VHH binders against 2-(3-amino-3-carboxypropyl)histidine synthase (dph2). Designs and how they scored, part 6

Target 1, 340 residues: 2-(3-amino-3-carboxypropyl)histidine synthase (dph2), of Methanocaldococcus jannaschii (q57907)
Amino acid sequence: MLFKTIFYQKLQKKVTTLFNLETERVIREIENLNKNNPKVIFQAPEGLKLKVEKEIEKIKQYFKQKNINIEIYLWGNTCFGACDLIDNHVKNLNVDLIIHYGHEKLSYANPEIKTLFIPAYHIFNKDEEEKILNDIKNFIEKHKSGGKKVAIATTIQYKKLLKDFNPSIILGCRGEVKEGDVILFVGTGRFHPLMIAYKYQKEVFIYNPLSKCFDKISEEEINKFIKKRILAISKLLLNKPKKVGVVLSTKKGQCRKRVFDEIIKLLEENDVNYLPILVDNISPDILFYDVDCYIIVACPRIVLDDYILYKKPIYTPEEFKLFLKNSFKYKFDEIKEDDF

## First folded at step 13 (VHH)

Design m6 (from f2 with R106K)
Fold by ESMFold2, fold request of step 14:
Structure m6 (fold): chain B 340 residues (1-340), chain A 119 residues (1-119)
Amino acid sequence: as target 1 above (340 residues)
Amino acid sequence: DVQLVESGGGLVQAGGSLRLSCAASGFTFSSYAMYWGRQAPGKGREWVSGINSGGYSTAYASSVKGRFTISRDNAKNTLYLQMNNLKPEDTALYYCAREYLQPDWKDYWGQGTQVTVSS
């Protein structure tokens, strides 16, 4: 007991980022089901799963104290975005409610099972919030003094903190940004600001709310990224593929059937043999077929983030179209409402 | 497996200096922004300093600006915090952290190194 207790205390004292999991709202939603022994599934991005495990324990304790029996499951597979709806996977379990953390509902992906979306906003302490907001306000004022309008883009984690700046919210595999003379991306990572800089042909700065550092997307960084993808596409121009795997994701928010059908039509029109493949989770180990390359009809980040992990070249639908047009004017793929 | 291991803490008199190190492994260190935080006994966690992936952009909490210097050596996969003119209020457990990214939200924090400043 003592050894086991010491081990768990060490794990429980680990310092971690705090996110607002809205415990009371989740409890109210479960209570409002008005059902005996309701079945609830919790779904979260990988990095939130341990925090959600603790959240589940709090919720179990709450209902135990009320002498209410509930059936709770944690969805163990990955959740990369709001497009990762699990309705089809759990239909036979008679699930009453899904709690989906880290995202907000997509307009084009309606869950069949009642789903509560919890954004899981990053919790900053007061001093951090003041610094972040002040840093951003000063940036905006400095550019306004130079006659330039700043458009703010961010991700879901910071939406509430930044609400007074009316930010554009980048939704994983799809993002539209209000135009300005300058764009400030408030968030982590360089992929989204690089994509925005290329898409809008605008100056893009970065403010990282974790490190609290400013940065800028350079033209050299953009060119390096684009060059890597153009070189991959040029391989098709040098060696026309004889057989192409066309992979369609069955995840509701990524199942771009219209784009899939368009790609198939283009392959047939160009006398290219193909293998149509349906996949739930796209990974290198399931793509082992005798093809020259794959076209991944899903979230573009699967190709752009993971291409090096695959044994065969993988391309987005827009990259394949670029090959067919013999064009080197690169275009980032993104998920759109009319793709479905 | 991602690991962040801090070292360089200890007991020091007010006005003294310490240099903290954070050895990183299990990920491409040069691709991530990093930051230092601290927590004094009975107090909440405080952000101290941050640095971008390239090491050329830095930021500091007002309480440490001018006294602390964050740096990184991407060839050695190591993050540093040079702490000069230490004050008793700097007494805390100091820990390094790696930013989380959008796809998986995975954050990583070291276990920390204790800094105790006597007056």
Scores: ipSAE 0.778, ipTM 0.935, lowest interface PAE 0.8, mean pLDDT 87
Fold by OpenDDE, fold request of step 14:
Structure m6 (fold): chain B 340 residues (1-340), chain A 119 residues (1-119)
Amino acid sequence: as target 1 above (340 residues)
Amino acid sequence: DVQLVESGGGLVQAGGSLRLSCAASGFTFSSYAMYWGRQAPGKGREWVSGINSGGYSTAYASSVKGRFTISRDNAKNTLYLQMNNLKPEDTALYYCAREYLQPDWKDYWGQGTQVTVSS
């Protein structure tokens, strides 16, 4: 039991290196504040929080050895993405620097407090890197031989590894990919490739750099999704809502005020009563109002992934617009720079 | 709570076979890609094999290709690694792992099962 524990502990210690948390860069950034007793907040996704805690310990030790006092906090709430900034939440604390892990800065989400974004690049060994790169190269060549151009998309964690492929980086809820005959998403999970597939209504190939397996979002899957959402929208036609909750997120990267205003205008023009609701985090438990349905003006994932969890129907702005326009041409909702 | 528990390791002679199992719990197993890794004494972690969520796509390290077979039973929440024609260089602690997803970034590994191949 002890040997297993020691080996496990050693494995756990080595597992701590799956992501590059750029400790030295963080330290340098703090030092560059040139401030006595700087106040620094660390924000990280849930799965990185424990790792970041360890980083904080290292950083504290570093500054302690330098006889520099530093005030450090770990943000205990959400970090859903680069859209989920905490600058507004910590205004009262006179924070000097925020360290944000797992993402890069969004063009349309500007923190008012100095924020260092740490992408948390995935660390692969050389053999894995070689395999991943070769697999992707082979995929590209296979399609090229057939006269097809491959467009590569990925998340920030693999940007460095895939730099030679000039990939489109999928950030936030925007699935913009460069033009190509074939789209290959490199990353984990299905959310991003689904988003891309829904947006372009095109099959999307997937390469998972962890499993090193290929997969795809099929046309059938895309159609199934669209049909489900169209059905949801069609219910509004059968039972026109009398009152609609319009939920706007206050998260800086999700606070799509222009979209909100557009929706409000459309509701007014169509003589639909509405309740405007401001929230930071959207969840089923906080939406209990006397309305027939909700329009979620925030991350589209709230609707597309979690709609079943809500007691009342929830719609993206684009979906609700389809209802108002009596259109059944599905348009995938995404956050755009001009939404703000 | 997410749990990954490996079993099936042991001592085997060169040329022998073992079948590893990884019992998964605490999450929707069928929604995640899985993979096997190993760590030999004094060496770093090495990726061994991967499988997609549906189980129809698999991948192998060059060192184990043709000898190892990864599979999964989503109904049983179990990942498998059939290891044939084992070699002394296959001696390692074998662990199963789940992919991490955004936005959670939660990565999980089992405690591992020891595989020792004698010459």
Scores: ipSAE 0.915, ipTM 0.974, lowest interface PAE 0.4, mean pLDDT 93
Fold by OpenDDE, fold request of step 14:
Structure m6 (fold): chain B 340 residues (1-340), chain A 119 residues (1-119)
Amino acid sequence: as target 1 above (340 residues)
Amino acid sequence: DVQLVESGGGLVQAGGSLRLSCAASGFTFSSYAMYWGRQAPGKGREWVSGINSGGYSTAYASSVKGRFTISRDNAKNTLYLQMNNLKPEDTALYYCAREYLQPDWKDYWGQGTQVTVSS
């Protein structure tokens, strides 16, 4: 019993990693396969790949010392989120286990191969934790004194830290937040808070746990965005498309087949010619067809964030529906469970 | 390639002042929140100060509050830390860091600049 504890302590080398990659949990999961020469694939976001590489080295060493053979691969392609599962891509390889870093499982994206999700919780020291929690508490109290309820949203890496606040966890392209008068997003960047802001068309406050600073997405910013997208939709009214590319992603968490079928039906009903396109990764370089515009049936953020990179106009399904209905009430496109 | 290069460290007497700089390159500096950390000998990394992307929001550790000032010049892609009334306990390797963003999760920090405060 004593020898097992010492070996695990030595592997805790000073890996100044910002994230808990739960090495022991991964090892345990592999061991639990009870298989000779298990085949394991590691999938991680781009920024975690190098860290995961180090984990793979540790894991390899562990099993080597035990004289257990293991076949390990690092997934070299994309990992945009929990929606970007690789089970279909590796089906022919007889993979026993996939380790997916940085996310938790989506309810509407079920891998066919056993997949362990490692959230990659951010590691804070005690002083930082205390500061973060106090800052958030103070924010909540400030609004409460004004008779306002604060709803907290965060990403998975801060879930444990913020457990007492009962936060909504933002995963993928779903920005569902519990009811509140004020929304506070706790996390880095503006990617997720923008989604929340666009969805609810409300100001979203931001607390960054790294910088320990507050920020916000203002109503003005939201309105500016909506105006831009409405303008884009309006252009279709001026120049009605004769032929539309309808792009469906094959990514399991983005393959919104029901939405795709709905769009196709609408196009047919309106006598609009269309080209159905299936792709895994959507990028400007792969959309070069002789169409007037594209409807992107995938993550709506492809359209909302990257539309400027495309040579032809690209639209979300909801945006294109607005055009067909001659409506100017903007509806934010979001992946829903019923889309599949 | 993303680079963060710290400068301005050195030896200073207690009560003295230093101004640290962090030169950023390889990314849109104005789009990222930044922060300073430090690591004293034999101790773990400690957060010192943070600033939002626009530079209008700042935060400080309790140990440095009132003595240190974080600022940034987005036009020059530079982060600063003005350190006044330095104490021996402030002796550490100071590093600047960029926030990581989703979905890419890329985190960056510099090599650091040594600050030594003598009694």
Scores: ipSAE 0.919, ipTM 0.975, lowest interface PAE 0.4, mean pLDDT 93
Fold by ESMFold2, last read:
Structure m6 (fold): chain B 340 residues (1-340), chain A 119 residues (1-119)
Amino acid sequence: as target 1 above (340 residues)
Amino acid sequence: DVQLVESGGGLVQAGGSLRLSCAASGFTFSSYAMYWGRQAPGKGREWVSGINSGGYSTAYASSVKGRFTISRDNAKNTLYLQMNNLKPEDTALYYCAREYLQPDWKDYWGQGTQVTVSS
């Protein structure tokens, strides 16, 4: 018998992959290019990159066995969402196909280079699938007995698992929930269910498919989150900014030029000095200018998830509008088709 | 770096008890749901039990319900699994895991601790 470490290493090599990367579909799409030596770029969220590296090796071996030359690159920068298209960065490479993992195509962000979106659905074994589906069915029937219709909301990873429930797919940048008396959010994290509960003013329950626990978003939790953002806005009222950095992302699905122009107009109308800043990837390290705060015209999650990392306060466009209106009625910012 | 370190495994007689611990570091432990899984030699991974970030909502696989209790101490960044009335079929490598979140897609689990139940 071997030491625990050696046994554990053998066990990890047998661990089932969490996400379906659809290797056969990717191979099929590359073959359908019908080109000699096609150029393909693979793009993935940070947590999938090592798994995608392994997928690339499988795909290389497949084409090597067929004596077909293929030029493959892994996009080394982080992919934050479906709106993170790299077309502008790779135009000079004559790329034939981009494989974009972890997302579905957005209606408002059309790639110019042929792009295959691979959702990377979470794989559960059959016993787990049965438990998850039965837990959700029982929840729906319990509420139906009380005369209440349950609307199901989820994220892309669980779309296939939940197909029979006709779920609404929630995006960090945008999403709508179908009509129901109560909402069950099936997924991880508390931001999406909190946002849904506030937006629709309805009771939101949570089912976490990983822990398999039910939970609920409380009014106290909503109020605590909203108060933190309202406090940040109130600081602008107490110390009116003299100069504001206005940041526009060049990412094709985040380049909300109409919103940017609207913010600039509002700043000029209110006699507030500003610095217009154009960036590709927004991060704390590149925002070092002599301004009192920044307005981030991009994906709203940059502000809501990361604001603590920035040395200067950062706001969404909607939050800055609330400051100008002296309003306490908070509204979540969202990316919309009319923003571009 | 996110790190999950399991301990408390060992050899135990059928009907006995063990308490597993999972020490967490490199992230805000109290903000994440956690779960235990196990894997017997030559078998696939099996979900065992889960717990929400606050520690008040728990769930169990039917094979362990009533015998195992999951808990957490958010002040000590530690996840626990109390295993009572152990059976030979509970023999496995037990590992703790943290939920991934949609933006990063990064799954985390520990190296595991061996539990062997003899009769």
Scores: ipSAE 0.704, ipTM 0.913, lowest interface PAE 1.1, mean pLDDT 86

## First folded at step 14 (VHH; from m6 with L101R)

Design q5
Fold by OpenDDE, look of step 19:
Structure q5 (fold): chain B 340 residues (1-340), chain A 119 residues (1-119)
Amino acid sequence: as target 1 above (340 residues)
Amino acid sequence: DVQLVESGGGLVQAGGSLRLSCAASGFTFSSYAMYWGRQAPGKGREWVSGINSGGYSTAYASSVKGRFTISRDNAKNTLYLQMNNLKPEDTALYYCAREYRQPDWKDYWGQGTQVTVSS
C-alpha cells in the first residue's frame, strides 16, 4: 500500500498538466477488467494527446512493476468530442477498454465497447480557485442586487469547480441553459456564449477562468455573425444550386440520419439534384465533387467555425432550409436527440 | 503553427521595473484572451495577470496588483506586462499563454523569459 502511494505521488509531481487525467481511476478500471493482457485504447482531443502520451507511459510503468502485461494504443486520429467515438473503428482489434478524455458521455452516442470517460477537469491552485469562485459570486450578487437572476453555463472542464453554482453544462453542440435574466458563461471561446445569446435573446456575459477576465457578447457581435451566414445563404438565392452534396457523418454522435432524410426530401420536392455522401471525418480535402455547395449533416460547428476552409460553400441543414423557404430568420443548427 | 515568444526579462534590483513582451503568431491574436504566468524555482506555475480579447478587461493576482499592468496591442500581435516595484519574490520564469478552446483543447505557452530580482 505504501509503495503504491509513493509511486503515485512521485508520478503526480512531474505532470504539470492543466487537466486532471484521473490516473488512478484509469488504472483501477483497467485492473477491473481482470484480464491477463488487456487491450486498451486511449482517445483524446488534440490538445490533450501529448499529455495523454505521458499518462500512458505512467500507466505502462505501473503495470510493468506489477508484472502485468497490457497492450496500449493511443488513438492517432482527431477527437472532436464525445460524439466522436471510435468503437466501430476498432471492432476488429478486440479492444477491452477505451479511455476517452475530455468529455462526458452523450445520451445519443453509445459506444459498443466499454468506454471510460474522463472529463479532464481543469486544475487550479487554491488561490486561483478562490479568485474564480469569488469573481463569479460577486458577479451574481451584483446582478441580484439589481433584481436579476443569473444563470450559469459552463463546459465540462469546469463542472467540478462550479458545482456549487449548479451550472448548465454545455455538451456537444447544444446550448441548453437554465432560466435566468442574464447568463454567465464560464469558459473559453466565444462560440457557445454567442450561440446561447442568440438562442435565448438574453444578455450573455463571459468569465474566462484562465485569464480571470470578464467579457460580454454584444449585439453587434451577434449581428455580425448572423449577417455573415445570411450573406452566405443569400448567395444561393442569387445563384440557385444545380447540384448539392449532402454529407452525412457516420460518427455516432453526429450521424443525424433523420435530418439527412428530411433534407433529401426537401431537395427532391424542390427538384434540386443532389449527391449523397457518407464520411467519418469531414474535411475540406475530401469534398472535391462536382457540386455547387454542400449541406453538412454533422456537427454544426463544421460549418459555423470552418466554412472558410472549404472551397465550396457549406451550409447547415437549417441554413439550407432557410434558402428553400426564402427566409432570412436565422436559426442555429443544433444536434438533437431526435435527429438520429 | 501557434507561437508565443516572450522577451524583456533580466536582472533587476528590488524596486526596479521591467517590461515583458510576448510576440504571438500563427493565430488570430485579437480573438483570444491572453494571460501571464510565472514559475519560481521549486514552485508550481502561478497565474499572474490576464486580459480579455478586446483588452478592456484585466485581472491580477493579489501579489502583483497595483504593481503590474497587463496590456495588449492587437495590431502588433503583442502582449505586454509592465512590472513596477519589483520584489525578490517576483523572481521567476514568466510565461505568456493563450486560452484554449474546444473542441481541440489546445493550450499554448511560450518558452518564458527569466526575471530575477536581487535584494
Scores: ipSAE 0.772, ipTM 0.926, lowest interface PAE 0.6, mean pLDDT 92
Fold by ESMFold2, look of step 15:
Structure q5 (fold): chain B 340 residues (1-340), chain A 119 residues (1-119)
Amino acid sequence: as target 1 above (340 residues)
Amino acid sequence: DVQLVESGGGLVQAGGSLRLSCAASGFTFSSYAMYWGRQAPGKGREWVSGINSGGYSTAYASSVKGRFTISRDNAKNTLYLQMNNLKPEDTALYYCAREYRQPDWKDYWGQGTQVTVSS
């Protein structure tokens, strides 16, 4: 009796962010398969995997009580988001359903195995919700009094909380935002607001719903970022590469084959030798070839966030095009539906 | 590899002060927003204060505004919470947290440091 009590005390002592994993919805969708022994795979971002492990335990117990056999697996490899579909990795396992946590379905990445997307909305307590909504309302009113309309962008975790603001939801590696004089990004990290700021050539304000602080991407930060990437590209102009690795991700939401083919054609037209490389997951430890640099045809975030981790310089397709044209007019790479 | 370790808690009389520290390691501290939370026995989690990565933007829960001051020293990888004019209602386990981000959703919380305010 005390053992179970001590175990629950340890669970409560470990503080963690709470996300809505929609247990009842998942159970309902498994039941709706109308199969006696369905095979289900659970997939999640790294930071949700331990919570999903506990979710699986609850679901196993539910079906055990109903005397229903179910075969459940947790996908153990890294999940980078909605563009990271595992269909082709598990096709020969006769999987009936994939539960994909942390995103909504992308229009350009269609799963071949039935997939349920669970957004995993952040659960805030009521006092936090009130403060977040009040802070955003005050920001909007302040700019309205200055004659400016505020457009709100956010990520999936906050979609439900912010629904009354009609936000643009940033999915995949795109920075599409509804029209407005001022852009407020509600979320964490600086990658998405930087993408938006450069795309629309204006400052982007940030509200972080965790720290509840305002911030912004200033014109100075945009210019500093551009200078860093132009410097990296200028290294190629100083020492023209003899051989380039061209890396294409095979993940359905990142496999931009048309962009890959365009880059290969440009390399051939400019008499630059190359090694075409197919990978599933792009990481520094698997890029060890004798090339002068790599062009990463995948999510642009890999280049822009992680370039320092690689032993050879890495570039986006748009950055390499800039080198070939000897241009200083920087263009931020993004994934488009016709890239595939 | 990521660790957050709180210190500076203890027993204090009402009206007193404490300074909490959160030592961070295993990540680039200066790149992340940080925040403090607290949990009193038998109550739910309460957000207390937050600070942006550069340390120039701060926010406070209404219950502590004017009494608590959050700060950070990015050179020492340390987050602070100066707590003045403490009340019995401030009694709680105080913990620091690092924001989670897309795409990996990893967040980190410390084990906490106990603050007990007597009257």
Scores: ipSAE 0.818, ipTM 0.951, lowest interface PAE 0.6, mean pLDDT 87
Fold by OpenDDE, look of step 14:
Structure q5 (fold): chain B 340 residues (1-340), chain A 119 residues (1-119)
Amino acid sequence: as target 1 above (340 residues)
Amino acid sequence: DVQLVESGGGLVQAGGSLRLSCAASGFTFSSYAMYWGRQAPGKGREWVSGINSGGYSTAYASSVKGRFTISRDNAKNTLYLQMNNLKPEDTALYYCAREYRQPDWKDYWGQGTQVTVSS
């Protein structure tokens, strides 16, 4: 018992990463397979791949010392989220276990191969943790004194740190936040807070745990975005599309088949010709068809963030519905459980 | 390729001042929050100061508050750290870093510049 503890302690001291990759948990899960020469695949976001490679080396050494053979692969393609599962891609390899880094399991995306999800929590020192928690507490108290309730939202890497605040965890394209007068998003970047702001049409405050700075998505910014998208939709009124590409992603967490069928029905009812297209990864380079525009039935982020990269106009299902219904009340598109 | 290159470090006497610079390239600098960290000999990495993408919000570790000032010039793709009233305990390798974002999780930091404060 003592030798196992010392070995694990030595492994922990060499953690040169910003993220907890839960090496011991991974090892235990592999051991629990109770299989000779288990086949294990590691899937990670691009920025974690090199770190995971180092973890694989450690794991290999561990099993080597125990005279246990293991077959390990690093997944070399994309890992955009928990929606980007690889179980279908590796069915022919008789894989025993997939280790998926950086995300939690989605309720509507079920792998057929046993998958261990490692959230990859950010590792802060004690001083940083204290600062972050105090900054957030102070923010909450400031608003509370004004009679306002603060709802906290965050991403998975900060879930553990913020556990006492009972945060809403933003996963994928789902921006559900608990009820509050004020929304504080804790995390990096602007994608998630923008999504929340657009969904609720409300100002969203941001705290970045890396820089330790505050920011916000203002009402003005929200309005500007909505105006731009309404303008994009209005162009369809000026020039009604004769043929529309309808693109459905085959990714488990993005394959919104019910939404796709609804859109097809609407197009038929409105005598709009269409081309149904199935793809795994959506990119500008693969959309070159003779259509006037595309409806992207996948992650809304593809349309909202990357629309400028496409040669033809691209729309979310909700945006195109607005056109068909001659409505200009903007509705933010999101993935729902009943979309599948 | 993303690059962060620190400069401005050196030897200084206690009570002296230094200004560090971090030249950024390979990404839209003005869109990212940035921060400074340091690592003293035999110690772990320590967060020093942060700044939001617009430069209007800043934060400091308690140990450097009132002495250090972080700033950025987005037109020049450069991050700065003005260090005043330096102390021997400020001796460390100072590095600049960019925030990582989902879905790529790419974290970047420079090689660092050495700051040595003599008593």
Scores: ipSAE 0.914, ipTM 0.974, lowest interface PAE 0.4, mean pLDDT 93
Fold by ESMFold2, look of step 14:
Structure q5 (fold): chain B 340 residues (1-340), chain A 119 residues (1-119)
Amino acid sequence: as target 1 above (340 residues)
Amino acid sequence: DVQLVESGGGLVQAGGSLRLSCAASGFTFSSYAMYWGRQAPGKGREWVSGINSGGYSTAYASSVKGRFTISRDNAKNTLYLQMNNLKPEDTALYYCAREYRQPDWKDYWGQGTQVTVSS
């Protein structure tokens, strides 16, 4: 038995989630450069990098067979979203094309180097696809029978699968949902549906396309989250900060200079000392200054997901404004075009 | 860092039962939805069953409904699949998985445990 078990394990391929990397489209775009030795950089979220490595091998073989020289690089640093444009990091390399996986272009973050955005849609097998679509259709039909219109919200990797439902595509930094009486969030994690439920004051259901389970955002869950952040804000009221670090991200999609300037103006108006800090990637290790707290002018999820990791309290710009207004009507921070 | 280790597979006669376990480590188990998949030799991967982070919402493929029960013990960081009334077509390598999320998109799957159902 041991021999068969060991042999069987050695023979099997590792199971992984499949994403559509649109190999033909990438090849076509490279060919359309009409250059003898084009320079191309591939950029992807951490979890896609090994798959993109294999994609690069396929693309190299294609061009080798056509006797076309191509210079390919994989961007080794993290990519958290479409806001992670690498133009300024590689401008001296005369790069012809960037392939950016896992995201769509943001309207407020325009790359200076030609960039092809590949959403990397999740590939479900046929039986999974049928179950997901039927589960969602049945949900919609049940609510329609009760006189309620369902608005569908999802994230980029499920956009193609759900196209016939005309979904809203939710970004962690920004979320707009089309009109409906109830909202069904199709995706993973509870942050997006919680944010949507609070923002729109509407019933939000969840369908997780991986576990294929339905769930619902409860009012208690919302209240617990909001109370934690309100408590953090109220601590500023009890102990007015003497010095505040104001951190601005230099990433094109997160460099909200107008918001930064507004926060600085508010600090000056309220006689609060501050240290303005520029950072590319925000992490606990680089925030070691002698301040009472930080205001993070970047992607709001840095504060909301990671605040526990920081030694000093961190706040979004909207949370700091609530402190100054002595307001307890919580407002989620979102990245907007006018922020830049 | 994240590790998923399946156990509990084996050889069983049709109509019998097995209980699969998936030991999880390297992440906050109670915060993630989990699911089971299976793959028979020469066949495509099948989704079998899923469960939400709290363990109170479950889902099953039509081929296993009423026969399989997914559960989890968040205190022990363990996912379970109780498999009753097993059929020869249930013969497969069974593996557990943790949902991927944004922003990192990291998928995690175990190495699998073999279930063989004889007639």
Scores: ipSAE 0.822, ipTM 0.945, lowest interface PAE 0.6, mean pLDDT 88

